VH-VL binders against Large ribosomal subunit protein eL28 (rpl28). Designs and how they scored, part 22

Target 1, 132 residues: Large ribosomal subunit protein eL28 (rpl28), of Dictyostelium discoideum (Social amoeba) (q9gs21)
Amino acid sequence: MSQDLVWSIIKKNNAFLKSSHGLTLSAEPGNLRNKNSLKYSGLARRTTIDVAAVNGKVVVSSKIVKKAAFPAQSKKTTTFSTVNTRKTARFVKTLATQYAPELRAAALGRLHRVQSALRSAKKAAARKAKKN
Below, E stands for the ipSAE of ESMFold2; O stands for the ipSAE of OpenDDE; V2 stands for 0.75 times the mean of E and O plus 0.25 times the DockQ between their complexes.

## First folded at step 8 (VH-VL; framework fv_ecleralimab)

Design U3 (from U1 with heavy chain D31N S54D, light chain D50S; at its last look DockQ between E and O 0.35; V2 from the best seeds 0.00; counts 0 for: pae E 10.0 > 2)
Fold by OpenDDE, look of step 8:
Structure U3 (fold): chain C 132 residues (1-132), chain A 121 residues (1-121), chain B 107 residues (1-107)
Amino acid sequence: as target 1 above (132 residues)
Amino acid sequence: EVQLVESGGGLVKPGGSLRLSCAASGFTFSNAWMHWVRQAPGKGLEWVGHIKSDTDGGTTDYAAPVKGRFTISRDDSKNTLYLQMNSLKTEDTAVYYCARGDDWGFYFDYWGQGTLVTVSS
Amino acid sequence: SYELTQPLSVSVALGQTARITCSGDNIGSESVHWYQQKPGQAPVLVIYDSSDRPSGIPERFSGSNSGNTATLTISRAQAGDEADYYCQVWDSSSDYVFGGGTKLTVL
């Protein structure tokens, strides 16, 4: 099944759709902008990139669907232990360029947001630790 | 232990053909991107081409100097990588290495010892 | 095509620090990989993703990149470090690019 066909089926109805202030957003994995569109659909696209915070670390992953008719998915994941690093940005840039150039800007944007969130969380935890 | 062993090198005349093999062991061959890299005598390393894993599409890509003349293939059932070289030129003279690609296909983490291909009249 | 430039040779005294440079346009924003090749041997990966070491590679080996220069640093140089060193990147043109290589001599 082509990604266009999949999108036509799921764009109005899937488990990850959220309505907010008249906008339809998506919380699906692989959606770098939380936008309900084919370009950012983690469900419909044959190739996706995801950047997430997991257990206080940056996790970068890719999904590749080999054949449209056979939904066998290949997923690769890399975990970065350091939050403040240019290394992760270089990796995400290279990854996007190789696998999904159209997602490069979105992936880097998500990375920045994830890193910022992790830094904030770390600071908050440190403050709590000092109070105890 | 990861092992890569190249074979099939030898002397060939310009315009001739040669097929190289790389026997892989010590890892799940079918999951790996595999590459050929060559090194002319006394010169640096030059990427020749790669073949992706089936899970990543199984596609091939080649360096410009060998495109249209060289073909990379693999037999996962035999854990073997191949390089078919046609229309060989004198400038193709080199040690040919098979190398395993990293998980994302950015670099080469293991190399064979290489096999020498000499193209000469 | 993307080009990487390395010095032809670098010399270092035994026990001192060697620095091998790899120049490329905005290479500081790229993932850079380094290989060691001793005479008559296959290349060995010594640094990947600009600064990470494979298992078995001594901590004396380190990598960095900024601006237009990537650097392989070998601290406390040993005789066994004498080799050719190659930098490498993956280029957006779907090409794997090597530097010309640097011969490191340990004096």
Scores: ipSAE 0.645, ipTM 0.884, lowest interface PAE 0.8, mean pLDDT 93
Fold by ESMFold2, look of step 8:
Structure U3 (fold): chain C 132 residues (1-132), chain A 121 residues (1-121), chain B 107 residues (1-107)
Amino acid sequence: as target 1 above (132 residues)
Amino acid sequence: EVQLVESGGGLVKPGGSLRLSCAASGFTFSNAWMHWVRQAPGKGLEWVGHIKSDTDGGTTDYAAPVKGRFTISRDDSKNTLYLQMNSLKTEDTAVYYCARGDDWGFYFDYWGQGTLVTVSS
Amino acid sequence: SYELTQPLSVSVALGQTARITCSGDNIGSESVHWYQQKPGQAPVLVIYDSSDRPSGIPERFSGSNSGNTATLTISRAQAGDEADYYCQVWDSSSDYVFGGGTKLTVL
């Protein structure tokens, strides 16, 4: 999948919250290709990682597709302060390396854009406070 | 309340085998990474190995000193973690702890009481 | 082969501040975790992700890291804080590294 397409999926701030694309069939071995909907395709088996700004903090969310379990039960969310930029980057790097290496570069780029937006918002708030 | 209870420790001669068990309760065991960590008498903590959750592929990794001799397994229907130890050496003498990993397996948030394994001639 | 080095022992007067160090190459870029182990007991997580406390750990326990040093700080040291303390890092090679442990003595 092209880097632009992956970034488009991640750029939707609520891509993780909008919909989960995957369903894992718990009892059947392998893929059921001939009767599968889009939700049972190879794309439904991908892990997702999202990075967003929530209440002035960086929030990393992921869904990890289990071979034998429903993907919605694999959700995890971690919140970081903006002061710990390197700590947050290492967390995202490590998470993607372990669970979704194909998303590593995309997730780090998303993180950089979110951190930049938060830094800009902080500077704007500081200017407004001085003006008042 | 999370509880982890190890059992199966004891005295064994070099070259022998032991199987440790860890009974888990108070959390969804099948979603957790589970670890073995050991501590030789009077020494520090040493990671032995882990088994990932079924959701993360259920695979194992081991520290170099035990690779090929120790096998970690789990039975999610019994909420039980196992450590099969073969070809035991005197250097394997330690208290063996089972530990639950955090959601992503970076640190150990709950520990059992440990079970002592003594390997001695 | 990432290495974490801790002093073997640290002493602190009752009511004073104890500082336990953990040295590692560029540890300021790592998430550092700390465990307390009292004699005859299992380890207990007291700090995770360098500065966060699990529920039930008093706020007088704090952590920080920068450069090549991580520090566990225990303010208002109590007799019950006498224990061994271990730092720990997960590195990118999927290995779990502990420091050698530090015995804290409260005088």
Scores: ipSAE 0.009, ipTM 0.557, lowest interface PAE 10.0, mean pLDDT 77
ESMFold2 (binder alone), look of step 8: mean pLDDT 94; pTM 0.956

## First folded at step 9 (VH-VL; framework fv_ecleralimab)

Design T19 (from T16 with heavy chain D31N; at its last fold request DockQ between E and O 0.03; V2 from the best seeds 0.00; counts 0 for: placed apart)
Fold by ESMFold2, look of step 9:
Structure T19 (fold): chain C 132 residues (1-132), chain A 120 residues (1-120), chain B 107 residues (1-107)
Amino acid sequence: as target 1 above (132 residues)
Amino acid sequence: EVQLVESGGGLVKPGGSLRLSCAASGFTFSNAWMHWVRQAPGKGLEWVGHIKSKTDGGTTDYAAPVKGRFTISRDDSKNTLYLQMNSLKTEDTAVYYCARDDWGFAMDYWGQGTLVTVSS
Amino acid sequence: SYELTQPLSVSVALGQTARITCSGDNIGKYSVHWYQQKPGQAPVLVIYDDSKRPSGIPERFSGSNSGNTATLTISRAQAGDEADYYCQVWDYSYDYVFGGGTKLTVL
């Protein structure tokens, strides 16, 4: 049985095997590295983009892996207030287009959900303050 | 009317320091990201660095030639942007502009600039 | 660092169309902005996001961007269009990058 075939069977049937391109890296049990597992070998070294709400603001976090630097890992965090919705959207779209085009739709979708949640939280706070 | 007015330029010897100011009016300064851009005599435009709005984290980024020597800061109560330049070199001789960043990462308004000359 | 290349000079006859190029590796994946600078003056934004005009910029200024080349086009060139022109992009890794500038001469 070849190592490629064994690895293929393990990936298909293993309940612990998870693959998460882009927004969130997943842990997986045991390292079954082989020459033909490009996805596993590159999983932790791929560009990632995350968008979250932190203290009423939008926070965009990224990890960019430069091809020339071994092993390069850099995490950059950029914060946006809720008044900068257009600039935030342009920032996320441009970052993804340049460095992770496969993540663009997912990152923008998450941005819209985060912005909507922050808008709703502001409305709820305003209603509470008015009644008090 | 949006206005940006730089000041504080002058003659400085190599190794010296200088602080530039940019007075802003006609827009909500506290929501704006701001830039410094320089232009050596007879040469092209060169980005120096920027500072984000305080509400967007207030952080700075710098071009490689000035990193560690220049510091950008802002005072939102005075609508003023600053550039602290330390360890000046003759290659820092330029007109220094302040500029406002727009939502698309272009520079939509510029000051008229202030000249910094670094010479022995 | 990311680099943008422009020709040093471009000449155009009065009333004709001028084209100023800005070359960069995969520049078509960037939003390109253009600035006009007349002697002794600060730069003025004339095109943003490849092809959009700020308020007050005549329609004879236009822009395009694809592949490795962005182009500023000035139709019906006037004497008042003589200036230096700079392209600029935002690159996440290198932030703000300007081209070297192009001097436009209207003959």
Scores: ipSAE 0.604, ipTM 0.844, lowest interface PAE 1.5, mean pLDDT 84
Fold by OpenDDE, fold request of step 14:
Structure T19 (fold): chain C 132 residues (1-132), chain A 120 residues (1-120), chain B 107 residues (1-107)
Amino acid sequence: as target 1 above (132 residues)
Amino acid sequence: EVQLVESGGGLVKPGGSLRLSCAASGFTFSNAWMHWVRQAPGKGLEWVGHIKSKTDGGTTDYAAPVKGRFTISRDDSKNTLYLQMNSLKTEDTAVYYCARDDWGFAMDYWGQGTLVTVSS
Amino acid sequence: SYELTQPLSVSVALGQTARITCSGDNIGKYSVHWYQQKPGQAPVLVIYDDSKRPSGIPERFSGSNSGNTATLTISRAQAGDEADYYCQVWDYSYDYVFGGGTKLTVL
């Protein structure tokens, strides 16, 4: 099934849609910008990249649908420490460049936000620990 | 100075097992991704597998020819990388190198290698 | 599987420039690394990320990567440059891939 066809079916009706201030956003996995569009759809796209914070670490997930002749879907998850920012960025950049260049900017942007959030959380935890 | 020293190579019969070690020094081993790469006599370099740092999840991945037979592990307290090789085949005969990945998906330091010969 | 193709051998005269190619489908999307291996020795990283030199590697070594071909360039070739050279990439799906290697002979 083509991405366009899938999108036509789910764009107005899926479990991840959220309304905020007159805008329709999406919280679906693989949506790097939380935008309800085909470009960022984690559900409709054949290739998806996701960057998330899990247990204080950066987790990069991808779904890659191989050639139409071989519909085998490959899902991979890679974990990085928050201290290894260079390698993580390189990984995400490389992954996107290889399999979804149109998502490179969005993926790196998400990575930056996730890393920033993790750093902030760590600082907050450290402050709390000092007060106790 | 970064140093990697492989050991444990030798002669083994087909179907046998062997465990290689790589002793690391001169850097923070626990933070490093480590690789095994092999080279059959007169042949090119072949990636065997890698292990990530514990902080990066400590996960492993293997080349298809060795998957299910070889296991990579590490002891950070001993600064040592291991390669457990089971069900060895004649085609596994090679010099086995351990290498550090510090530049991002490249091996910037290599050991001198240890020879594994699988022969009846 | 992702494959890297190198010429089996390249010859260069002393003081001249050697070029070793590494070909792969859309290799320009990859970061290419190069290793030098002299007889009986372990490989040495000479170029990483297409064109960067590790500390201790002479400026005579340079790299480029575009389209379907990466190139290791060795200017002012010396006798000591005679070695096998391997290109290498990392592919998200296929992991670490080496080229077949190129034997460089310095004449």
Scores: ipSAE 0.781, ipTM 0.910, lowest interface PAE 0.6, mean pLDDT 93
ESMFold2 (binder alone), look of step 9: mean pLDDT 93; pTM 0.953
OpenDDE, look of step 9: ipSAE 0.717; ipTM 0.901
ESMFold2, look of step 11: ipSAE 0.480; ipTM 0.769
ESMFold2 (binder alone), look of step 11: mean pLDDT 93; pTM 0.952
OpenDDE, look of step 11: ipSAE 0.682; ipTM 0.892
ESMFold2, fold request of step 14: ipSAE 0.315, 0.380, 0.568; ipTM 0.731, 0.740, 0.817
ESMFold2 (binder alone), fold request of step 14: mean pLDDT 93, 94, 94; pTM 0.952, 0.953, 0.952
OpenDDE, fold request of step 14: ipSAE 0.762, 0.748; ipTM 0.906, 0.903

Design T20 (from T16 with light chain H33Y; at its last look DockQ between E and O 0.05; V2 from the best seeds 0.00; counts 0 for: pae O 4.4 > 2, placed apart)
Fold by ESMFold2, look of step 9:
Structure T20 (fold): chain C 132 residues (1-132), chain A 120 residues (1-120), chain B 107 residues (1-107)
Amino acid sequence: as target 1 above (132 residues)
Amino acid sequence: EVQLVESGGGLVKPGGSLRLSCAASGFTFSDAWMHWVRQAPGKGLEWVGHIKSKTDGGTTDYAAPVKGRFTISRDDSKNTLYLQMNSLKTEDTAVYYCARDDWGFAMDYWGQGTLVTVSS
Amino acid sequence: SYELTQPLSVSVALGQTARITCSGDNIGKYSVYWYQQKPGQAPVLVIYDDSKRPSGIPERFSGSNSGNTATLTISRAQAGDEADYYCQVWDYSYDYVFGGGTKLTVL
C-alpha cells in the first residue's frame, strides 16, 4: 500500500481519538479506503489491528486469520500503561510485522496519536485533581 | 501540489531573537503535524521540534539543545507554521527547514529552507 | 538520547549496487526512514517503515532493518543517485533522531 493511501486513512479517522472509539485497520485493499463501503463478503475474512484508548490506557487488539484455515480466526487484546511508550510501540511493530505488514506504518501512526491524546488527558486530570 | 516556503532567516547577534515562518499550501494544514529541522553548514540534519495538529492536542516537543529558547506555534487560519527563536547562540547557525508529517514519525514534504546566521 | 551511526562516505561504480548502513542499539525494533539530499536541495523521503517506497521512488531503492543495522540498498546505481543519505527514527519518546549522513559517490 502506498504511503499516500495509508496517510489518507489515518487523516480521515483522526476524530476517533476524541471519542475514544476504536479504529480497525484491515489488510484487505478495498476496506482500507472506506470501512463502511465493502465490495467483498465481509470483514470476518481479514486480519485487523485496532489501537484505542480505554480507561486511560492503550489497548491493542487484533483479529488474526490463520494461514491453514479461513474460519480459524481469533481475537487477542493487550493493555499497556502510558508510561511504557517504547514497549507498546515495539509490541505493535512486532504484531503488525508478523500478521499484517502492510498495516504496520498505519498502526504505529495510530498508536502515536493515541499516546499523544492520553498524555494530554492525563496532564489535564492531574491538574484538576491537585486543585481539588 | 504540496508547497512549504520558509522565510524570516537572516543575520543576528548572539543573544538576539528571530521569528521564522513557513507558509503551507496544497494540503489540509490543520490536520498535519509540522516539524522544524535544521542543518548547519556542511553538517547533517538535526531535528529541532514539532507541533501536533489541534485535533491531536496541539502540543509541542523540542530537541534538548533548543528547549526553553525556541517556541513552535501555528496559525491554521493562515496555513502558517512559526518558529520563535530567543537567546540565539552561534551554534544555532543553520538552514532551517519546515516539514510536513501526517503520520507522526515521517517527514514526507520539506521546504527549501531559510538561512539563519548567528555571529558577532 | 538515541544515537544512529552512518559511514561518512560510500563509493559505487555506475550500474553496481550501493549499500548504506545505519547502526543503532536494537534499531530493528524501530521503524527506519531514509532521506536523499542532493547538493543545494531539500531532503526527499525515499524509504519509510524500513523498506517501503513512497510514490515516485524507483524500485531499485530498497531497505532492510534487523538487529543493530538498517541498510539502504540502491541497485543499478545511476549518476543521479549521487547525494547525501540520512537515516532517521522516531525514538518513541517524541524525539526524532537522524544519522550523521552518508555521501554516496557514483564513479
Scores: ipSAE 0.270, ipTM 0.727, lowest interface PAE 4.2, mean pLDDT 80
Fold by OpenDDE, look of step 9:
Structure T20 (fold): chain C 132 residues (1-132), chain A 120 residues (1-120), chain B 107 residues (1-107)
Amino acid sequence: as target 1 above (132 residues)
Amino acid sequence: EVQLVESGGGLVKPGGSLRLSCAASGFTFSDAWMHWVRQAPGKGLEWVGHIKSKTDGGTTDYAAPVKGRFTISRDDSKNTLYLQMNSLKTEDTAVYYCARDDWGFAMDYWGQGTLVTVSS
Amino acid sequence: SYELTQPLSVSVALGQTARITCSGDNIGKYSVYWYQQKPGQAPVLVIYDDSKRPSGIPERFSGSNSGNTATLTISRAQAGDEADYYCQVWDYSYDYVFGGGTKLTVL
């Protein structure tokens, strides 16, 4: 199934749609900007990159579908144990350049947001620990 | 601010050719699908064709009435959309709009249009 | 070819609710888009994905889509709402299809 066809089916009806201030957003995996669009759809697009926080770590994932008719998906996941911005950014940049250049900026943007969130969480945890 | 400005419209004889341009600004043009839609005088909207982004293959599709005669292209370096119209017919007379498709399968921004008149 | 049918015209009194229908076979399976076009102006997207409003579109505008009919609803109609309204869908097999348009008159 083509990504266009998939998008036509799921764009108005999927579990990841969120309404906020009159806008429709998407929380779907692989949607780097949370926009309900084909451009950023992790579900519909043949090639996607995802950056997420999992258990306090940065997780970078890629999905590649080579043939629309044969949805054999290749998924690769890389976990970074440290919030090393340079190393992780280089990895994301390389990955995006190779498989989805159009998502490079969005992927790096998501990475920065994820890393910022993790740092904030760590600080909050440390504060809590000091109070106990 | 998203802006689309059509140009190139005018009077042409049946069988003639004309090339329309659409200058885009205010968004990442290279990422957007672009459409041409026309409207005959006093009539409704009619889809002409589209061109996908390069990332999505850069392919084109056309409405049946214009297929084989019209060609859509784009120059991302110039943020410009084109419509080459060959073998023009009187029924091709219309205001031609360029429109952006950023969300998928919808036109969220439109130009003001350019008038094409095909008459003997 | 897939076809969308709209009434030619709809009238509404000032401050009342207007409803414009768009009919198509199993139109509910499609995402429906609505455009407003005022005289001498380009179309403006007012509803996307059946019921969503773009930024800048008043809450008075709403949409629904089920079965064979999509509906654009304009509550508290204003004089400025007088325009032509077009519905549109995309089908993988039929490409992009517009309705014939509905002229809304505000009385």
Scores: ipSAE 0.047, ipTM 0.715, lowest interface PAE 4.4, mean pLDDT 88
ESMFold2 (binder alone), look of step 9: mean pLDDT 92; pTM 0.938

Design T21 (from T16 with heavy chain W103Y; at its last look DockQ between E and O 0.04; V2 from the best seeds 0.00; counts 0 for: pae E 11.9 > 2, placed apart)
Fold by OpenDDE, look of step 9:
Structure T21 (fold): chain C 132 residues (1-132), chain A 120 residues (1-120), chain B 107 residues (1-107)
Amino acid sequence: as target 1 above (132 residues)
Amino acid sequence: EVQLVESGGGLVKPGGSLRLSCAASGFTFSDAWMHWVRQAPGKGLEWVGHIKSKTDGGTTDYAAPVKGRFTISRDDSKNTLYLQMNSLKTEDTAVYYCARDDYGFAMDYWGQGTLVTVSS
Amino acid sequence: SYELTQPLSVSVALGQTARITCSGDNIGKYSVHWYQQKPGQAPVLVIYDDSKRPSGIPERFSGSNSGNTATLTISRAQAGDEADYYCQVWDYSYDYVFGGGTKLTVL
């Protein structure tokens, strides 16, 4: 099934849709900007990249359609600590450049947001620990 | 100074097992991704596999020819990288190098290698 | 699998410029790394990320990558530059890939 066909089916009806201030957003996995569009749809796209915070770490997930010679889709997950942000950024950039260049900016943006959130959480936890 | 020293190579029969070690020094080993790369006599370089740092999940990946037979592990307390090789084949004969990955998917430091010969 | 193709051998006169190519489909999308290996020695990283030099590598070594071809350039070739040279990339799907290697002879 083509991604266009899938999108036509799910764009108005899926479990991840959220309405906010007249806008339809999406919380679906693989949606790097939480926009309800084919470009960012983790459900409809054949190739997806996702960046998330899991257990205080950065987790990069991907669904990739291999080259024409290898039509099989591969799903991979890679975990990074928050210690080396440059390495993680390079990884995400490289991944996107190789398989989803149209998602490169979105993926890097999500990475920055995730890293910022993790840093904030760590600081908050440290503050709490000092109060106890 | 960064140093990597491989050991454990030798002669083994087909179907046998061998464990290689790589002793690391001169850098924070626990933070490094580490690779095994091999080179058959008179042939080119072939990636065997890698292990990530513990902080990055400590996961491993392997080249197709060795998957299911080889296992990479690490002991950060000893600054040592390991390659457990089982069900060895004649085509596994090679010099095995350990290498550090610190430049982002490039191996910036290599050991001198240890020779593994699989022969009947 | 992703494949990198190198010439088997390249010859250069002393003091001249050597160029070693590494070809791959859309290799320009990748970061290409180069290794030098002298006989009986371990590989040494000479170029990383297409054109960057590690510390200790002479400025005579340079790299470029565009389209389907990456190139290692060795200017003012010296006798000590005689070695095997390997290009390498990382592919998310295919992992780490080396070229077949090129033997550089300095005449």
Scores: ipSAE 0.686, ipTM 0.896, lowest interface PAE 0.8, mean pLDDT 92
Fold by ESMFold2, look of step 9:
Structure T21 (fold): chain C 132 residues (1-132), chain A 120 residues (1-120), chain B 107 residues (1-107)
Amino acid sequence: as target 1 above (132 residues)
Amino acid sequence: EVQLVESGGGLVKPGGSLRLSCAASGFTFSDAWMHWVRQAPGKGLEWVGHIKSKTDGGTTDYAAPVKGRFTISRDDSKNTLYLQMNSLKTEDTAVYYCARDDYGFAMDYWGQGTLVTVSS
Amino acid sequence: SYELTQPLSVSVALGQTARITCSGDNIGKYSVHWYQQKPGQAPVLVIYDDSKRPSGIPERFSGSNSGNTATLTISRAQAGDEADYYCQVWDYSYDYVFGGGTKLTVL
């Protein structure tokens, strides 16, 4: 049974996956200057990385804050099949290293947990499909 | 009932080769990730490597001490996992287990192991 | 690569609660699995994903994972719980890493 078919069955029969495993991680730029200033503006910009399970696939989303293009932000979404977990992890590691290194460990940990949850749910759905 | 049975262990001299096999039954082998884990006499568990299911790309990963010397393969038509071990060293002496991944990076079923002795 | 540290041994009186620790830098961000191994036998998975029990594992086995420490807890210890226990994670460099093992003795 193909992974897409298995995950379609899981989505119909497992509220766990319908609750989504999405997590938005934020990296706040360190723009505080003259920390003792009473006139700190409080303006904050952030780069975000999100890793979620969508329809049996891993979706990595990011919002990239570009310093040179005020107030521009760039949003990107990349969908991965579950074919190669190491390939997906390399992508997340590279993305976080380039744009939000303080989020790298959390993003990879989240990816690991999302992939583990999808694998566990796939196993349960395959057992149900075999019985039917 | 899930069963994993390793075979092919034995005595070899340093620099030699062995091929281990793991016969699987009681589950859909083609859907499973499979691992090799070893344990030197009186020591702890050490991961050797794994092979993913075909659906997940069928690729392999190895621990650093064995990379380039060991090769993991699978034959889904025979429900069999293999470990080709080349350029064996005395440090490779261990009981070798095959183990099934339960889709969560955990090894939920293990074989009883096969002993590989690399010695003079 | 990532390193896990376990105590070499832990003792528990029959019927009491045993706790076996597994220490690692920021281990709370990992999924931790626990295996039981009796002499001359293959390991058996007793806890996965920090705190979940596989089918057939008694409810007196539990786990937790936060900060720098994961803990396997065995309540109402029985003679049959005497074994070596290993923690395991998947490292970010894609290696599967085991702790050194803990010998649990039931007195």
Scores: ipSAE 0.006, ipTM 0.578, lowest interface PAE 11.9, mean pLDDT 77
ESMFold2 (binder alone), look of step 9: mean pLDDT 94; pTM 0.958

